# Designs tried in a protein design chat: VHH binders against q9y6x5. Part 389

Target 1, 379 residues: q9y6x5
Amino acid sequence: LPPKLLLVSFDGFRADYLKNYEFPHLQNFIKEGVLVEHVKNVFITKTFPNHYSIVTGLYEESHGIVANSMYDAVTKKHFSDSNDKDPFWWNEAVPIWVTNQLQENRSSAAAMWPGTDVPIHDTISSYFMNYNSSVSFEERLNNITMWLNNSNPPVTFATLYWEEPDASGHKYGPEDKENMSRVLKKIDDLIGDLVQRLKMLGLWENLNVIITSDHGMTQCSQDRLINLDSCIDHSYYTLIDLSPVAAILPKINRTEVYNKLKNCSPHMNVYLKEDIPNRFYYQHNDRIQPIILVADEGWTIVLNESSQKLGDHGYDNSLPSMHPFLAAHGPAFHKGYKHSTINIVDIYPMMCHILGLKPHPNNGTFGHTKCLLVDQWCI
Short names: E, the ipSAE of ESMFold2; O, the ipSAE of OpenDDE; V2, 0.75 times the mean of E and O plus 0.25 times the DockQ between their complexes.

## First folded at step 16 (VHH)

Design uh31 (framework vhh_8dlx_2)
Fold by ESMFold2-Fast, scan of step 16:
Structure uh31 (fold): chain B 379 residues (1-379), chain A 121 residues (1-121)
Amino acid sequence: as target 1 above (379 residues)
Amino acid sequence: EVQLVESGGGVVQPGRSLRLSCAASGFTFSRYAMHWVRQAPGKGLEWIGNIYHDDSTYYNPSLKSLVTISRDDSTNTLYLQMNSLRAEDTAIYYCARDIWGEARTSAFDYWGKGTLVTVSS
């Protein structure tokens, strides 16, 4: 009987939400499973980069999805949320669903996970839904459970993505306890629905389920703005990405642009590409622009206007506010075990082990997750 | 104050062509990618395409053969050229400004109020 895994992401689910709000359904899930309290994500702490790191086990400089907005100077191609379906952007890595389908003739299923509606290395998820934000969690869940129960060759790896609490985190900010309480309670109810559906279909006892997220959220304010147009005239550079990590492509000499920027604000760091801190693992890719600006937590880079965001992410990955959590349940996992921290790149080799797949070379360390697993020694 | 104002809609016969305009004000238009989206009666939003500051265009594959997006940075105007109009192209057409670095929550920070295109005989 081949092992099966369902990977679920709730976008923007900050780890400390678990301590500040009540999650009765998630707590019941954790009681009979495992909890990793903090997952240290990759830099930059954005949706597409971190979702692709989860399924490849690679830093952004290695898998090539280095931001939600990218530009390739050689090919003159642009990447954004609205035009994310060119395989060119995704082909620098092999995500787990591709490996799953190419090893031992297994099927994969996907409900909206970033990249799953794109043919990567000429391979698309066996079952998938084209991205559409208006499709309900219930419809995504119905499709995933149908495919898990009614497929040949069998679906052994399935993904499910949901946009909340990220959308509300941006709109209200994480300090809006009234609105965030409402949103997080709805998410807990969706987790309850997920568990109930799997139990009703006879999948619960034999399915491994991971619930995680790509990043957290921090509070922003109109009192914490960095006006880039006060630093440098826009005629000197092309802007590829803005906030909280600005990606700058100079139209004049790079050193001249750097000198205009480097002392403009005490609340951002300005890096030439080769000076980006090694701990970020954000340097060795042509899609990383010649100059990168990194705003301090809670500061927003703007272009001579106000920001509409009350919450944001993308900040330094050492910040606890940027960290998600990971919870898991199933035959591969211990019951009632709590772990402090793993790296987000560690999820991929753990999932490969559970599925019996040979992982592609990756930046994760299997030893970091072994204490979660029943078939491993914990030292 | 950012404003986007669509114009050029109206009643057109099937098989004809139409060009929509979007007048932008309150920001440096030449710095932003711009989008066209539409909503048919009783249906969801459908992305038509976008154009970057360097005139690079990307289109919904279902619509690519029927539409062309262009911009005139000297007049702060975005255009949508539509050819061989069908009854199914009846919709409210919106222009929208791109958000840098957003994914999955919203690709747009400002929208116009839309212009209605009705394709009928």
Scores: ipSAE 0.782, ipTM 0.899, lowest interface PAE 1.0, mean pLDDT 94

Design uh32 (framework vhh_8dlx_2)
Fold by ESMFold2-Fast, scan of step 16:
Structure uh32 (fold): chain B 379 residues (1-379), chain A 121 residues (1-121)
Amino acid sequence: as target 1 above (379 residues)
Amino acid sequence: EVQLVESGGGVVQPGRSLRLSCAASGFTFSRYAMHWVRQAPGKGLEWIGNIYHDDSTYYNPSLKSLVTISRDDSTNTLYLQMNSLRAEDTAIYYCARFIWGEARTSAFDYWGKGTLVTVSS
């Protein structure tokens, strides 16, 4: 009886890939559902921050996952991809799967969405998979569909995460049409498999499905490097994060470090924490370091080395290259409706509405997504 | 040119200890966190642990009581101490350099060629 929702992320799926490549399975999904052409993500435009913003509806300064590499000076703790399982990092917000389990007799299921293999406020999804990049999309899908169909109490919220096209976007760059067309066709085939599996199990007609992503991708080059070591000696600071947003923890006077960096490159903005532009909503958290460097689109900050990356993300969230899309299908959604833009923080209150949950205070605006929903007016 | 060279592998009896080394060159080693990763025959990669520039260590919970990671920044060397070795510890062991700001797709930018550890008699 309660409504059900499956939230799917394909990491690094740049919105304009939809215009430059063919997606027959995704287009069939959209034809009977809705498409948001651009989702304006939060700054910084990185994987862990944006995935957590989708499920909390909060800016990074509010939910506490402010980067993929973090340091907390008070506790002396480090955070990274391989070292991300300490609840300390995730406890500044309440993700939707926790709220789903606490507000009624409901279960949540998770196939590797960032944060779902960590107990947050002493709560973990009723069914989950520990993160392992070697596990196939098919195995993740098999587990999710089994849990959606056979659980008691019922699984009403489920998440599914896949690492592509981000891995290939970094390796080849988004302008490599030959390699990207192969990768994107494979993703479209996986979307076809997802829809077919849900139909075969009798789940398709009554399940709400959202397909989205956390960020886009931009082309990088060996001709667009900013060498930090040409500006400042490494003995003056500790590096907490590097590129394209560098997080600097000074070992000496902050003003001296700032002065050495501020005119280093015309392709990088240098901010004291209190001077970070308000539009980024990236100031009010102890995990944001005293000096932040922001590279211009397509520029890579390096330490006296070449870069192996042909594509990257993390840049200014106003850049269309950083934007993902959102597509959705199910009883909550209109059929054949196209919408131009929403904010990534708007997804959370929309999902709470679909599931009948009371949202925690958040930065999203329900009015931005109401035209997608059959039970709402576009006024 | 960035290079990582693992050494210290070989055949070792069950229950014994072994120390692996990784010699780093071509970059300022003291700035980087470093990882140890292994791959058993026919299996995927298994993360063992890492060590940050400030000597803070983090381990795979299933391996924490069995391994210790350390570093010597004066010699640009990373170490993995393994105790109470079992047959299932047979694997190629790799050291890898940390990548800032990467998640879910590419945790390492430079790897060594690995050193084989075989636990048998």
Scores: ipSAE 0.795, ipTM 0.902, lowest interface PAE 0.7, mean pLDDT 93

Design uh33 (framework vhh_8dlx_2; at its last look DockQ between E and O 0.85; V2 from the best seeds 0.81)
Fold by ESMFold2-Fast, scan of step 16:
Structure uh33 (fold): chain B 379 residues (1-379), chain A 121 residues (1-121)
Amino acid sequence: as target 1 above (379 residues)
Amino acid sequence: EVQLVESGGGVVQPGRSLRLSCAASGFTFSRYAMHWVRQAPGKGLEWIGNIYHDDSTYYNPSLKSLVTISRDDSTNTLYLQMNSLRAEDTAIYYCARHLWGEARTSAFDYWGKGTLVTVSS
């Protein structure tokens, strides 16, 4: 039977949570599998960009999902969480579920991973759920396991997405021990439910399972605000995205807008598009706006208002607070192995190897994940 | 203080049209995308559509033929025009302010208290 892989994401699961809270179910999973302690995600450290990087192995400038809020000046199209279903936005890359369906005539299944309810290059996941935040983890898991057991052609790649701990991380901040402890315990219980369900259905021994996340979370404060309206009058630009990375589309001369912004706050870096640091790999795409503002960790850009969020992400991808982890279990993976760091773009070529797929050209390096795999020599 | 106040709800007969309004205050309305969301009795929230600062509109595909969203930036007012109302359109209708840069966990930062629309013969 062909190899099978289930990719699970818990949105906003900061790597350091593993050290500061107890996860008995996740630790049992790791004991018989592998742990990558830090995954260096792509810039900007946001949900849609990093979820698409996991499944394409590409930097955001290459796959085209460069933010959670985007605008294309040529087509006049807008992209956001509510209106994310236009294939135009997703068509600059080929995600692994599309490759899986086209190369091997296999099926893919998806419970709400970003992009899976969109036809990409005229191919949609064989089985999918339209995004609906009200659908329980149990219902998502029930559908995924049903599809893994009862599909023809067989489902060989499946995805499962859950919104926590990101929602609570924003609301309470990652340093709220009481509220975060409650949320993270619930997630650990969901991991326990996942493992138990797979065992009961006879899937556990032959299924490769990856548990990961798209980004971390950092503590914000009402004492760390950057009021953009004190820097520049709103009539001079259109705001495409706000915080902590603001995307500015000038209505006047770009240099004039830049000059009004460049020295406004000691806690914000202002870049003309061509001056964005090369290490971000965030420059070569028309959806990246002419001026980008990058707030320092824990600082929030606001429009003459207070901010209610106590946690946020989107910051510099070199920050450990922005890093998720990766844990995996299954026939492809070693038992009880710990690895320090991989890049989030490395997950895609590793998954292609496990599934026997030829990866599309990508920014990942297969060598970085070799030590996780039983069929590879560690270099 | 950001305030959103919906109005125009009430009891209407099937097949009729209704226009809802949302009066915004406490922020520069013209800068924000604005959303309409509804909740039928005993059901979850259903996104209806949004309108951007440039009047670009996006709709839930299930509702696109039945609704039109518009805005008047001079009066800080958002509108939802509903045509051919059905019993299944009975819901509390909310306007909501767009939250930039967030996905999947919260798409909106401020909500009105809602206006009830009851479609009954």
Scores: ipSAE 0.819, ipTM 0.915, lowest interface PAE 0.8, mean pLDDT 94
Fold by OpenDDE, look of step 17:
Structure uh33 (fold): chain B 379 residues (1-379), chain A 121 residues (1-121)
Amino acid sequence: as target 1 above (379 residues)
Amino acid sequence: EVQLVESGGGVVQPGRSLRLSCAASGFTFSRYAMHWVRQAPGKGLEWIGNIYHDDSTYYNPSLKSLVTISRDDSTNTLYLQMNSLRAEDTAIYYCARHLWGEARTSAFDYWGKGTLVTVSS
């Protein structure tokens, strides 16, 4: 039988939650599998970009999903959560479910993973759910497991997406121990449900399962605000994205806009596109705007008429608060092995290896995940 | 204070048209993308469509043929034109202000109180 892989994402699950809260079900999952304690994600540390990096192995500048909100100045198209189904935005890369599905006797399934309800390179997942936040985890899980168990051609790659603890992190802030404890307990219970479901269906021993996340969460405060309206008139630019990385499209001379913003706050770095630090791998795409603003950790870029969240993400991808984790279980993985860190783009070549797929050119390093795999030599 | 106030709802017969309005205040309306969403009885929120600052519009594919969104920046008003109304279009209709950078969470930072549309014979 061809290898099978289920990729699960709990949005906004910060890596250190594992150290600060109890996860009985997840810990059992880890005990019987592997854990990567910290995953360095891609800049910017946002949902759409990082989820697409997981399944492409590419930096954001390469796969073209450079933010949750994007604007293409040539086509005048907009991208957002409510407007994410235009293949125009996704076609700069080939996600793994497309690669998988084009193989003989294989199909892919998806429960609301970003991009899975879009025909990418004229290929859409054989089975998928349109995104609907009102659909329960149970229903998503039921559909995924049904497809994994009963499909012809067989589903060999599946994705499952859940919005928590990201939504709650935004609402309560990651340092709210009372509320986050409740939220994270629910997440652990969902993991328990997932494992139980797989066992009941006889999938547990043969299915490779990866549980991961796209980014973490940092605590924000009303005392750490950067108000752009105090620095520049709104008529001088179009805002494409706001916080913690603002994307600025100047309506006047770029240099003038830059000069007005460069000293706006000591807690914000202002970059011309060509001056964006190389370490971000966030420069070589037309969808990146001429000026970006990067707030320091925990600082929020606001407008006079905007509201603030208690938690946020999207900051420098070197910050531990932005890092998710990766846990995995299945025949491809060791049991009881812990690894310190990998890059999020390393997940793609690993998944390709597990599924026996030839990877597209990517930024991942297969060598970084060798120690997780039973068929590889760990140096 | 940011405020959004929907109006124009009511009871209408099937096949009829209705235009909803959303009056915005307390912010620079022209700078923001705006959305329409609805909630039918016993159902979750359904995104209808949005309009950006440059008047570009995007719609739920299931509703695209039935709705038109427009805006008047001079009066800070958002509009939803609905045609050929059906019983299943019965819902509370909300206008919401776009929030940048969100995904799979609330992409809106402000909502109106909603206006009820009832389609009934």
Scores: ipSAE 0.752, ipTM 0.887, lowest interface PAE 0.7, mean pLDDT 95
Fold by ESMFold2, look of step 17:
Structure uh33 (fold): chain B 379 residues (1-379), chain A 121 residues (1-121)
Amino acid sequence: as target 1 above (379 residues)
Amino acid sequence: EVQLVESGGGVVQPGRSLRLSCAASGFTFSRYAMHWVRQAPGKGLEWIGNIYHDDSTYYNPSLKSLVTISRDDSTNTLYLQMNSLRAEDTAIYYCARHLWGEARTSAFDYWGKGTLVTVSS
């Protein structure tokens, strides 16, 4: 009966989708477990950074995955979704699956969670799938459940990642009720399939399951564009990341570049690295560029072109539109308990507790999640 | 108006080499990372590699020894050199423009129409 945990992410699942759409399967999961209505994620509110924060308990400046597009000036290395496999990028932290599988008589399994197909500190998940977006949710789930049931040493920690509703949120925008209702119904059906599969295989009663996400989604518009090429010559800087948080590497004097950008739009904040607000915890890493531009909610930074996105994320992490939810079910969790908010970095020490792992130094607070757990005094 | 036009495809015998070109227009080519992607008959898209504005290159590990990506910013042209071609390299080859900041969805905002390469005896 050793404790087991399955961590599931549905990318871009905005917290208030739960209130604004119907989720019969997810609501049944919540009724028999716990819900955290809003998870305060980390800045920038992008996919790779927030998925890594969940599994390390660290702010982006501390784990080193500071964006989906990065550049390291010392090594002259580039990072993007296409070339994300160099351990260099991931080695500034130790994710939970590495710590877990180094314990005696334990393995980890992964179905496409960011970083799980990378040998981090020379250690890759014991069982994993190389990322491939064409692999169905059913196949990902089948691999995970097979590994949970049939591995020696046993798999005690597993992850499962799915690209929706993020992909559709970008395409349609979160305010497109017709299309998003269809998309979210499909996701609820997948959650129903997940639960049914676990029950059929005899896993449901003894497996702890967390269903969460990395960020939300906000509505964009062609009426809310910030054209950088209108206010600064592109030859004055190298663009490392574009929208909604642009990362600017000056080619000329940094103050000159800042001065050209600071009045570019009233809908964009321009920060020198040392002036980035402390509440972002987004300053103390060499991968954070000397100047960042932070668009207001729903605004898009462009290079004299239109945008095809109707929804986006990456904005200020204080915005409710950027917040996901967390639901959980299993022997470690209360039944029928509802909690208003935690920080996304709090998930890591909670997971370590459930698994009996010693957490690495991190930014999470175990006390914030105690009320979710049956073995804890809620204070 | 962003345009990407691939050329250089055709029928080639196994073991031979082929160089594909991608002519870019309608944007400042020199500031963008550019990608090559292929699709074999009846299969999904396979990323080949990319090249950044500073000529840094990254490749699909399974193809790294077989391909070389280069660029000429003076002619707005992206190149793919393929060596020791095999029947399994038969595919439509696409040039694609990098989209900053995306993960786990489309990493490209503009595509060419592709050029067919057929490797056959």
Scores: ipSAE 0.828, ipTM 0.924, lowest interface PAE 0.7, mean pLDDT 94
ESMFold2 (binder alone), look of step 17: mean pLDDT 84; pTM 0.843

